# VH-VL binders against p42126, part 1

Every score and structure here is a prediction.

Target 1, 258 residues: p42126
Amino acid sequence: QRVLVEPDAGAGVAVMKFKNPPVNSLSLEFLTELVISLEKLENDKSFRGVILTSDRPGVFSAGLDLTEMCGRSPAHYAGYWKAVQELWLRLYQSNLVLVSAINGACPAGGCLVALTCDYRILADNPRYCIGLNETQLGIIAPFWLKDTLENTIGHRAAERALQLGLLFPPAEALQVGIVDQVVPEEQVQSTALSAIAQWMAIPDHARQLTKAMMRKATASRLVTQRDADVQNFVSFISKDSIQKSLQMYLERLKEEKG
Structure headers, positions and changes below count from the first letter of each chain, unless a header shows other numbers; antibody chains aren't numbered by Kabat.
F, E and O are the ipSAE of ESMFold2-Fast, ESMFold2 and OpenDDE, as the mean of both directions, binder to target and target to binder. V2 is 0.75 times the mean of E and O plus 0.25 times the DockQ between their complexes.
[cut] stands for letters that were removed.

## First folded at step 4 (VH-VL)

Design b3b
Fold by OpenDDE, look of step 4:
Structure b3b (fold): chain C 258 residues (1-258), chain A 123 residues (1-123), chain B 109 residues (1-109)
Amino acid sequence: as target 1 above (258 residues)
Amino acid sequence: QITLKESGPTLVKPTQTLTLTCTFSGFSLSTSGVGVGWLRQPPGKALEWLALIYWNDDKRYSPSLKSRLTISKDTSKNQVVLKMTNIDPVDTATYYCAHRGYKYGLWPYFDYWGQGTLVTVSS
Amino acid sequence: QSALTQPASVSGSPGQSITISCTATSSDVGGYNYVSWYQQHPGKAPKLMIFEVSDRPSGISNRFSGSKSGNTASLTISGLQAEDEADYYCSSYTSSTYVFGGGTKLTVL
């Protein structure tokens, strides 16, 4: 299993641990398991909150799986992007309290997952950076992801971060507001448990409605433009220049790991 | 290539437990994202979903029938079993097992079906 | 639990186009595009015809098409043929639950 769910029904909290080696890339299979796991928790009234974290410290999620976007058919690209949209929609609109316990690197798609949460805790390790670095690869963030970041850190900060493709170390991440707390690595989980308890102390109905109100505009826009967004992605990712760039990057990654 | 076949008793008495087995080929329940579901259809009535089991042994049940249903799998035998307790004449129906494919992450569709088996509940 | 409403029956002549509607309750916010259509001939198992509102499985005739507007999904069958006579069910997936419409009997005159 690529997703481990550790339920504590008594506490009303589940810990969802990413276990997709080597770097918790958001492969199609991984995306599927995430959505299925979340859905199960959503439908269980015994749960009110979920902590997202990595089973292995060092990497929260390396982001989208580039192998899903390189050397494949347009149909595959479309399917993959739909899966990404689905995960975002499910997380972003979840009635559950979602807290990210970020115990590793959190770039790109990893940051996407983290940004959907209500609260983010990052381990104080200089190697653990968080941000959307798509532009460094020549990739444009979709509007719904841009909005998510903007809603988190503000327009100006998001504009700069996205254009430059910034990855923030813990201190800067906290300063810009992309994460809510930075704590020693060994305290990340306990801090997450404390944080989620605070959120769950709020009446669910009021909290959920407020959350929905805050996020409705962005979520609704994606829903209404879901197909168009997929088409745009497919058109973009299928370009020869983009495919070549991705291939080169993948080759470099192999060399670095090998 | 994908085939499913339902087997089990065709006649069951009230209050007994109905056990149905789905034997399939052309796919494996070890494949990520794959599931097998059970559905039923009373004579002349609409389709009703009963249960679903995933490759990772995660299970889903109809909310109205959850207390009566147990779904399990034997991946090595390519079999899925459905048990329904406290059977009643209202449970008379054609029971289907179906393949839940994997595409685009969630694939909440049944793309391949067994032929179905009619189960009659009578004293 | 979401309810799907279909007309009990529809009819058409060979060569015509017919449309079957499937209307969900307004509370079906979670289903997004998880609308599917099944064809069922008498004494046979259902066959998946459309998924995700408008996509066709491999091998399904392009005479079958799907669309959605608001909370109503539609199945359109163009160039109606005698073999199209069957029951048609819409389905949706929400809250880890599969729901089906009441079915529509299509008669080819």
Scores: ipSAE 0.417, ipTM 0.791, lowest interface PAE 2.6, mean pLDDT 92
Fold by ESMFold2, look of step 6:
Structure b3b (fold): chain C 258 residues (1-258), chain A 123 residues (1-123), chain B 109 residues (1-109)
Amino acid sequence: as target 1 above (258 residues)
Amino acid sequence: QITLKESGPTLVKPTQTLTLTCTFSGFSLSTSGVGVGWLRQPPGKALEWLALIYWNDDKRYSPSLKSRLTISKDTSKNQVVLKMTNIDPVDTATYYCAHRGYKYGLWPYFDYWGQGTLVTVSS
Amino acid sequence: QSALTQPASVSGSPGQSITISCTATSSDVGGYNYVSWYQQHPGKAPKLMIFEVSDRPSGISNRFSGSKSGNTASLTISGLQAEDEADYYCSSYTSSTYVFGGGTKLTVL
């Protein structure tokens, strides 16, 4: 089980804890469990909001699982990217209030998940950074993730952050607006509970229709271009130079684990 | 090779409870994202989805039939069971169980089907 | 809730191309691209031919292709063969439910 759901139906809230050792990388199996668990909560009238957080110390999510992107067939890359798109679409368009309680490092695909939420709370630990650092690996963030960041922090900040592959420590994350709140580590969970209660105080249908209005154009761009986005990813990731870079990076990670 | 087989009564009387068993091989219902669904097809009519159970015991039901349906699994026996209460002649159909693909786990389609079992409800 | 409308029947001659439509009353067909197509020969179980609008399972002939425009999905069969004579069903998935079209009988003349 890679997703632990702790329901509180009386409060209308569930906590989804990421439990994919060692670093909550977005493997195909983890993506699958996230989407199925989210769908269950969306279809249960008892729940109006979900808090996303980590069961792994020091890491919210390390991002995309590079083992899904290296040494595989083109068909595997296509399926993996479709799974990534699916998670984003489901989170971004969810009728639930989504709050991320970011209790650890949140690079790349971890930031993808966090950016879909309505509200983001980051633990005040200088080692916990958030951002889209794909360009540091020679990878381009997909257009729909670029759009999501731009919608969150504005065009100029987003274009600078993406080109440089910036990761923001807590104070800088708050300043740029990629997170909404920074609190001591021991207060992250209680702060998330307070925040989600405030969001749920707004009448559901009006809040949900407003969110849908604000997000429709961005979501529709992916939906209408989904196949092309997959083919672009497969073409890019299949290049020999990219595969060699990914293999070298994965070998370094193996050596550093011991 | 994935196979599924439906079993249960072929003739039932109105108001009885129908119990159907799907016995499968070639996959495990403990694999993340995997599910088994039940569907039916009245003679000469369209397919209709009834229920789905996932590897983690999460369940989905057709909204129009939810009050009459119960789906359960026994992973150790490779079985999924569908129970439908208060049977009516309109429920006469071929009943299928089907595997929901595990390759990607996210795409909602049925890739392997049983051969089906005809259940006739007498008047 | 959405309904999926298919023509009751279509026909074609060997070697021709035919298209079967599947039209939704809402954008459910286009939302998450969760459209699939099933072939059913008489007395047999359905067989998955197309998933996610246009993707083909391994072992399915490239004569079968799928597409979508607005609220209408389409299954196209090129180079029609006698073995293609069957019933064809479209399906979509929304809000944790599966919806099937009424089916289309394909006759190969």
Scores: ipSAE 0.355, ipTM 0.743, lowest interface PAE 4.7, mean pLDDT 89

## First folded at step 8 (VH-VL)

Design c11
Fold by OpenDDE, look of step 11:
Structure c11 (fold): chain C 258 residues (1-258), chain A 123 residues (1-123), chain B 109 residues (1-109)
Amino acid sequence: as target 1 above (258 residues)
Amino acid sequence: QITLKESGPTLVKPTQTLTLTCTFSGFSLSTSGVGVGWLRQPPGKALEWLALIYWNDDKRYSPSLKSRLTISKDTSKNQVVLKMTNIDPVDTATYYCAHRGYKYGFWPYFDYWGQGTLVTVSS
Amino acid sequence: QSALTQPASVSGSPGQSITISCTGTSSDVGGYNYVSWYQQHPGKAPKLMIFEVSDRPSGISNRFSGSKSGNTASLTISGLQAEDEADYYCSSYTSSTYVFGGGTKLTVL
């Protein structure tokens, strides 16, 4: 299992732990298990909140799985991107309270997951950075991801962060507002439990409707433009220059591990 | 090639428990992402989803029928069993088991169906 | 769980194009793209024709196409053929639940 779920029905909370070695990359299988696991919790009335965290030391999620985007068919790229969209939609629109207990590095796709949550707690470790660094790789973030970041840290801050492709260490992450709390690493989980309790103290109906109201515009836009967004991704990722870059990068990774 | 076949009693008395078995081939419920669902269709009426079981033994039930339904699997035999308690004439229907495939991640569709088995509830 | 709304019947002549609508709510059809269409001939099991609003499984004719606007999904069959005469059901997946429409009987004149 790539996702470990530790339920505490008495508390109405479940902890979802990412366990997709080596670095919790968002492979198709992992994406699928995440969605299924979340759905299970959503269907169980005993749960009102979920804490997302990593079971892998030093990394929350490294982001998208590059092997899914290199040397594959256009159909595969399209399918993969749809899966990414789906995970975002499911997390972003979840009626559960979602809290990210970020106990490791959180770049790119990892940050995407974290940004879907209602609240984010980051371990105070200088090696743990969070942000969307797509532009540093020559990539433009999709509009729904841009909106998610903008809705979190504001337009001006998001504009700067995205253009420069910034990865924020804990202190800066807190300052810019991409995370809500920075705590010692050993306190991340307990802080998440305390935080989620605060959110769950709010009547579910009112909270859920408010959340939906706040997020409806962005979510609906992706739903209506899902195919166009997929096409844009496929067109981009299929470029010879991009494929070559990805291939080279993957080869380097293999050499470093070997 | 994926195939599914429903088996069980075709005549059941009211208040009894209906047990249906789906035997399948061409796929395994050990495969990540795969599921098998049960649906029914009363004569001349619309399709209704009943239950779903995943490879990891996770189960889903129709909210309206949850209290009456139990779905289980035997992966080694390639079988899925559906039990429905307190059967009533209103439960008369063709019952289908169907394959829930895995395609590029989360894929909540039934791409292969059994031929169905008509179950009549009568005293 | 409210059923999706479909017209009871539609008809067309060979070669024509017909459209079947499927109306849900913002919580199902309008909220996600988990819309599928099934074809069912008399005495036969349903067959998946469209998934994810507009995608076709392998082996399905390109005469079948799907779309969605707001809370309404649509199945379009172009170049209508006699073999297309069947019942068509739309389906939506939401909140771990499958919901079906009431079905549409397509008659080829």
Scores: ipSAE 0.639, ipTM 0.858, lowest interface PAE 1.0, mean pLDDT 94
Fold by ESMFold2, look of step 11:
Structure c11 (fold): chain C 258 residues (1-258), chain A 123 residues (1-123), chain B 109 residues (1-109)
Amino acid sequence: as target 1 above (258 residues)
Amino acid sequence: QITLKESGPTLVKPTQTLTLTCTFSGFSLSTSGVGVGWLRQPPGKALEWLALIYWNDDKRYSPSLKSRLTISKDTSKNQVVLKMTNIDPVDTATYYCAHRGYKYGFWPYFDYWGQGTLVTVSS
Amino acid sequence: QSALTQPASVSGSPGQSITISCTGTSSDVGGYNYVSWYQQHPGKAPKLMIFEVSDRPSGISNRFSGSKSGNTASLTISGLQAEDEADYYCSSYTSSTYVFGGGTKLTVL
């Protein structure tokens, strides 16, 4: 399994651990397991909140799986991007309290997942940076991810961070507001349990309706433009120059793996 | 080639428990995202979904029938079993099992179906 | 009870285009793109024709197309042929539940 779910139904909480070797890349199989696991928890009345964290040492998620974006058909790219959109929509609009316990590096698509949560806790390790660094790779963040970052850290900070492809180490991540807490590595899980309990102390109905109200405009922009966003991605990723760059990067990763 | 085949009793009495077995080939129920569903169709009427079981043993049931249904799998035998309790003449239908494939992440559609088996409830 | 409404029957002449509607609510057809269409000939199992509102499985003729507007999904068959005579069912998935329409009998005149 690529998603390990550790339920505590008595507490109304589940811990969802990412277990997709080597670095929790968002492969089609991993995206599939995430959505199916999330749907099960959302439809089980014994759960009110979920902690998202990693079972892989040193990494929360390395982001999009480049093997899904290189050397495939346009139909595959369209399906892959739909799967990425689906995960974001499901997480962003979830009726569950979502807390990310970021116990490792969190670039790009990992940050996408973290930004959907209600609360983000980052381990205090300088190697564990968080941010949307797509532009440093020659890739443009989709508008709905730009919206998500802007809603979290404000327009000017998001504008600068996206254009420069910034990754924030823990102190800077806390200061800019991309995470809500920074704690020692050994305290990340206990801090997440404490945080989710505070959120769950709010009556479910009022909390869920308030979240839906606050997020409706951002989610609706993607829902109404979903097909156009898919076609933009397919058009971009299908360019010969982009495919060649991805192929070179994947070959370097293969050589660096033993 | 993906194939599914339903088996079980063709005639049952009211109040009995109906047990249907889906035997399949050409795919594995250990593949992430894959599932097998059960549906039925009363004579001359519309299709109705009953239950679904995923590769990881997650289960889904029709809300109106949930209290009467149990779905299970035996991956080593390539089988999925549906049990329906307290059978009534209204349950007379052709019962189908169907494959739910892994394609493009979350793919909630039935792409391959068994031939169906007619179950008649006496009275 | 089914949340999806289809006309009981539709007819057309060979070569024409026909459309079968499937009306749900903002909580299913209107709110999600998990809409599919199945063709069923007499005595046969259903066959998936359209998924995700408008996508075709491999091997399905491009004469079959799907669309959605508001709470209504549509299956359009262009270049109508005799073998298209069948029952057609729409389906919607939401909240771990599949719901089917009542079915539409297509007659080719």
Scores: ipSAE 0.410, ipTM 0.765, lowest interface PAE 3.8, mean pLDDT 91

## First folded at step 9 (VH-VL)

Design s57
Fold by ESMFold2, fold request of step 14:
Structure s57 (fold): chain C 258 residues (1-258), chain A 123 residues (1-123), chain B 109 residues (1-109)
Amino acid sequence: as target 1 above (258 residues)
Amino acid sequence: QITLKESGPTLVKPTQTLTLTCTFSGFSLSTTGVGVGWLRQPPGKALEWLALIYWNDDKRYSPSLKSRLTISKDTSKNQVVLKMTNIDPVDTATYYCAHRGYKYGFWPYFDYWGQGTLVTVSS
Amino acid sequence: QSALTQPASVSGSPGQSITISCTGTSSDVGGYNYVSWYQQHPGKAPKLMIFEVSDRPSGISNRFSGSKSGNTASLTISGLQAEDEADYYCSSYTSSTYVFGGGTKLTVL
């Protein structure tokens, strides 16, 4: 079970805990479990909101699973990227109130997940950084993730952050606006409950319609270009230089894990 | 070779509970993302989806029939069971079970079907 | 829960191209790409021909193609052959449910 769902139907809230050892990498199986679990909650009238958080110490999610992107066929890369797109689309357009309770490091694909939420709370720990650091790995963030960051922190901040591959520690994350609150680690969950209650105080239909209206342009850009985005990813990740870099990184990870 | 086969009574009386069993081979219902669904088709009429069960025991039901349906699985026997309560003559149909595969993450399509079993509800 | 509208029948001569429509709403066919097409010969189980609007399973002839415009999905069969004579059903998936069209009988003249 890679996704632990702790319901509180009386409050209309569920907590989805990421439980994909060691660092909640977005493996194909984890992506699949996330979408299926989210769909179950979306179609249960007992729930109006979901808190996304981690069951793994020190990390919210380390991002994309590089083992899905190295040494595989082009068809596998295409399937993997479609699964990443599917998770983003489902989270971004969800009829549920989504709050991320970021109780650990949140780079790259972890930040992708957090940026889909309606509200982001980061634990005040200097080791817990958030950002899209793809360029430091020699990788380009997809256009729809660039759009999402830009919509969140503004054009200039996003332009600088993406080019430099910035990871923001808590104080800077709050200042730049990539998170909405920074609180002591032991208060992250209670703060998430308080925040989600404020969103849920708004009548569901009006809130959901407004969210859909605000997010339509960004979501539609991916929906209409989904196949092209997949092909662009496959072409990029298949380059020999990129495959060599990924292979070297994975070999270093194996040496560290023994 | 993925195969599915439906079994159960061919004639039932109104108000009884219909129990249908899908026995399958060539895949595991323990594989992440995999599911088995039930569908039906009244003679000469369109297909209608009834229920789906996933590898992790998560379930989905047709909204119009949800109160009458129960789907369950026995992974050790490679079986999925559908129960439908309070049977009525309008429930006369060919019943199919079908495989839903794990592909590209979320893949909500029925790629392999059983041969179907006709269930007739007496008037 | 939406209903999908298909024509009751279509016909064509061998070698022609034929299109079968499937009209839903902006909440299903128009809003999502979870559209599929099934072929069913008399007395047989349905067979998946197209998924995700336009993708073909392995072993399905490229004479079968799918597309979508607005709230309408289309199945196009080029180079009609006698064996294409069958019933065709579209399906969409939304809100944890599957909805099927009423079916279209294709007759090859």
Scores: ipSAE 0.504, ipTM 0.808, lowest interface PAE 3.0, mean pLDDT 91
Fold by OpenDDE, fold request of step 14:
Structure s57 (fold): chain C 258 residues (1-258), chain A 123 residues (1-123), chain B 109 residues (1-109)
Amino acid sequence: as target 1 above (258 residues)
Amino acid sequence: QITLKESGPTLVKPTQTLTLTCTFSGFSLSTTGVGVGWLRQPPGKALEWLALIYWNDDKRYSPSLKSRLTISKDTSKNQVVLKMTNIDPVDTATYYCAHRGYKYGFWPYFDYWGQGTLVTVSS
Amino acid sequence: QSALTQPASVSGSPGQSITISCTGTSSDVGGYNYVSWYQQHPGKAPKLMIFEVSDRPSGISNRFSGSKSGNTASLTISGLQAEDEADYYCSSYTSSTYVFGGGTKLTVL
């Protein structure tokens, strides 16, 4: 299993642990398991909150699976992007309180997942950076992801961060507001539990409606433009220059591991 | 080619437990995202979903029938079993097992069906 | 969960186009795109005709098309043929639950 769910019905909280080696890349299988796991928890009245974290410290999620976007058919690219959209929609609009316990590196798609949460806690490790670095790979963030970041850290900060493809170490991440707390690594989980309890103390109905109100515009826009967004992605990712760049990057990664 | 076939008793008495087995081929229930569902259709009436089991043994049940249903799988035998307790004449129906496919992620549709088996509940 | 609403019957002549409606709520049909359509001939198992509101499985004729507006999904069959005579069921998936319509009997005159 790529997603481990540790339920605590008594506390009304479940911990979803990412276990998709080597770096919790958002493969199709992983995306599928995440959605199915989340849906189950949302449908269980015994749960009101979920903590997202990595099963192993070091990497929260490396982001999108580049192998899903390189050397495949246009149909595959379309399907993959739809799956990414689905995950974002499900997380972003979840009726549950979502807290990210970020116990590792959190770039790109990892940051996407974290940004969908209501609250983010990052381990104080200089090696654990969070941000959207797509532009460094020649990839642009979709509008719904841009909006998500903008809604988190503000327009000016998001504009700079996205264009430069910035990855923020813990201190800077906290300063810019992309995460809510920075704590010692050994305190990440306990802090997440405390944080989620605070959120869960709020009446569910009021909290959920407020959340929906805050996020509805962006979510609805994606829903209405879902196909167009997919086509845009496919057109972009299918470009020869982009495919070449991705291939080169993948080759470099292989060399570094070898 | 994906195929499914339902098997079990065609006649059941009230209050008994109905056990149906779905034997399938052409796919593996170890494949991520894949599931097998049970549905039923009373004579001349609409389809009703009963239960679903995923590759990872995660189970889903109809809310109205949850207390009476148990779904399980044997991946090695390519079988899914549905048990329904406290059977009543109202449960008379054609029962289908169906493949819940996997296509580029979350895909909640039944793309392949068994031929169905008519189960009659009578004293 | 409440069933989806379909007309009991619809009819058309060969070559015509007919539409079958499927009405739900904002929590199912209106809220998600997990709408599918199944064709069922007498004594046969249902066959998936449309998924994701408007997508066709491989091998399904392009005469079948799907759409959605508000809380109502629609199945349109163009160029009606005798073989299209069957029962049609819409379905919606939401919150780990499948809901079906009451079915529509299509008669080809």
Scores: ipSAE 0.904, ipTM 0.943, lowest interface PAE 0.5, mean pLDDT 95
Fold by OpenDDE, look of step 11:
Structure s57 (fold): chain C 258 residues (1-258), chain A 123 residues (1-123), chain B 109 residues (1-109)
Amino acid sequence: as target 1 above (258 residues)
Amino acid sequence: QITLKESGPTLVKPTQTLTLTCTFSGFSLSTTGVGVGWLRQPPGKALEWLALIYWNDDKRYSPSLKSRLTISKDTSKNQVVLKMTNIDPVDTATYYCAHRGYKYGFWPYFDYWGQGTLVTVSS
Amino acid sequence: QSALTQPASVSGSPGQSITISCTGTSSDVGGYNYVSWYQQHPGKAPKLMIFEVSDRPSGISNRFSGSKSGNTASLTISGLQAEDEADYYCSSYTSSTYVFGGGTKLTVL
C-alpha cells in the first residue's frame, strides 16, 4: 500500500499517509491509490475532514515521477498527465476539509498536492522547503497550477515565485502565505488536528458551497481545456532536449544511490 | 486474455438471498487499481450498476441497493461474490460481472464483461 | 440518481454518419470527463467503445468517436455499417457511482 489511511470516525477525521518510497513521487500507481482512497473517504458520511501527510521521513512528496516522463511513448505521457490532472481536480474540488500536515520537503508536485488543501501546516525545519520550482528546470507551470498558487498567495507574490521558481523555507513560506502555520516538527500532526476541527465546526453545506464557488473558475477551466493542456505537456516533455536532460538526471540519481 | 464468467442460481424465490459468483482469468485482484463490478439488466431495459470491489478490498455499492448488497472477493480463487438479500420479482435481470481495468491511473470503466446470467425471481 | 438521457432510437443508411446524444447534469457529464459508451448486440454483453469522452480502447474502429459539450456527450458513428446495429448506452462515473443512460437503439436501414 502506497497510501495508509488511519480513520478516526469518532472525530470525523482520517489521516492519509503517503508511503511511496523512496520520496513519495507521484507515480501512476500512487496517483491511482490517492484518488481511490480519497473517494472512499468522501463516500463515507462519518468523515468530514482529511489530513494529508507523509510516512516517509524528510519528504512530503518530491513531485512528479520522472520515470513516467522519460523514455516513454507520447501516449504514456498523455495518460500520465491526465492522471495528474485528475488528482488535482479531485483534491481541489473535494467536499472534505483537507489539511496538509507537511512534515518534509514539498517541491513541485508535492507543493501541487499541498496547494489543493484548505489549510497547510509546515514543519519548522530549514531543510523542508515548499514551492513550485518548475522555471528553474526550464518548465512552465500549467495555468491551473498557476491559478492555484495565485489564489493562495496573491497575484504579485505568485508572479514572483513562479518566475524565479522559488522554494520557500518555513519562515519565508509563512511570510508569503503559501503555508498557514509553521510549527515544530513534533507538533505538526497535533496542530493539523486542531486546525481541521476549526474548519469542521462550520456547517458542511455552507462551507462546501463556498469552497466550490471560490474554486469553480479554475477547476472548470481545466475541465474544459483538459485535452489542450495534455497536448501542451506532451509536446513539451517529448522534446529531444528535455528527454535528454531527464535521462541524464535519472542516470545521475542512479549513480548516487548505487 | 481477460475472461469473466457468472455462476449461480437462475431461479430464485421472493424474499430469498441471491448469491452470484464471478470467476475470472487473465488478471489478478492483487493488481493495484484493478476492480470487479457487478451490473444487471432487466429484460428489455437499461444497464444498472450494482457494486464494485477493488484490489485492496475497498467496496462500492449502488446507493439505492446498498442495504441489500454485499460484495466480496477471494483473490486466491480469482472469484468475486455478490449477495443480494430480500429478492423480489423486480430483481429479475441478466446479471453481469465486469473487469474494471487499470489504465493511466484512475480508470473507472468496464472494459471486459462476462456473458451474463439470467436470474428469474418467481414464486 | 437520475439516469442519463438518450434518444430511444436513431437510424441511418450504410455509409452515413449518425450521432447519439447523452445528456446529464453539471454534477456528472458536465463536471468530469468520466463518460463512456457501450455497444450491446442482442443477447450479448456490453462492449466498451469509448471512454474518457473520446478515447477508444484498442481494437475499436476509428469510425466511433466521442465528444462532449456542456452537459451533453455525443457518440458519432461514421461510415455506418450493418454490424453497427445495436443498442448503445452512455455512462457517467461520479462520486463512486456509475450511472447509465436509457439506451439508444440504432437501426441500419
Scores: ipSAE 0.797, ipTM 0.907, lowest interface PAE 0.7, mean pLDDT 95

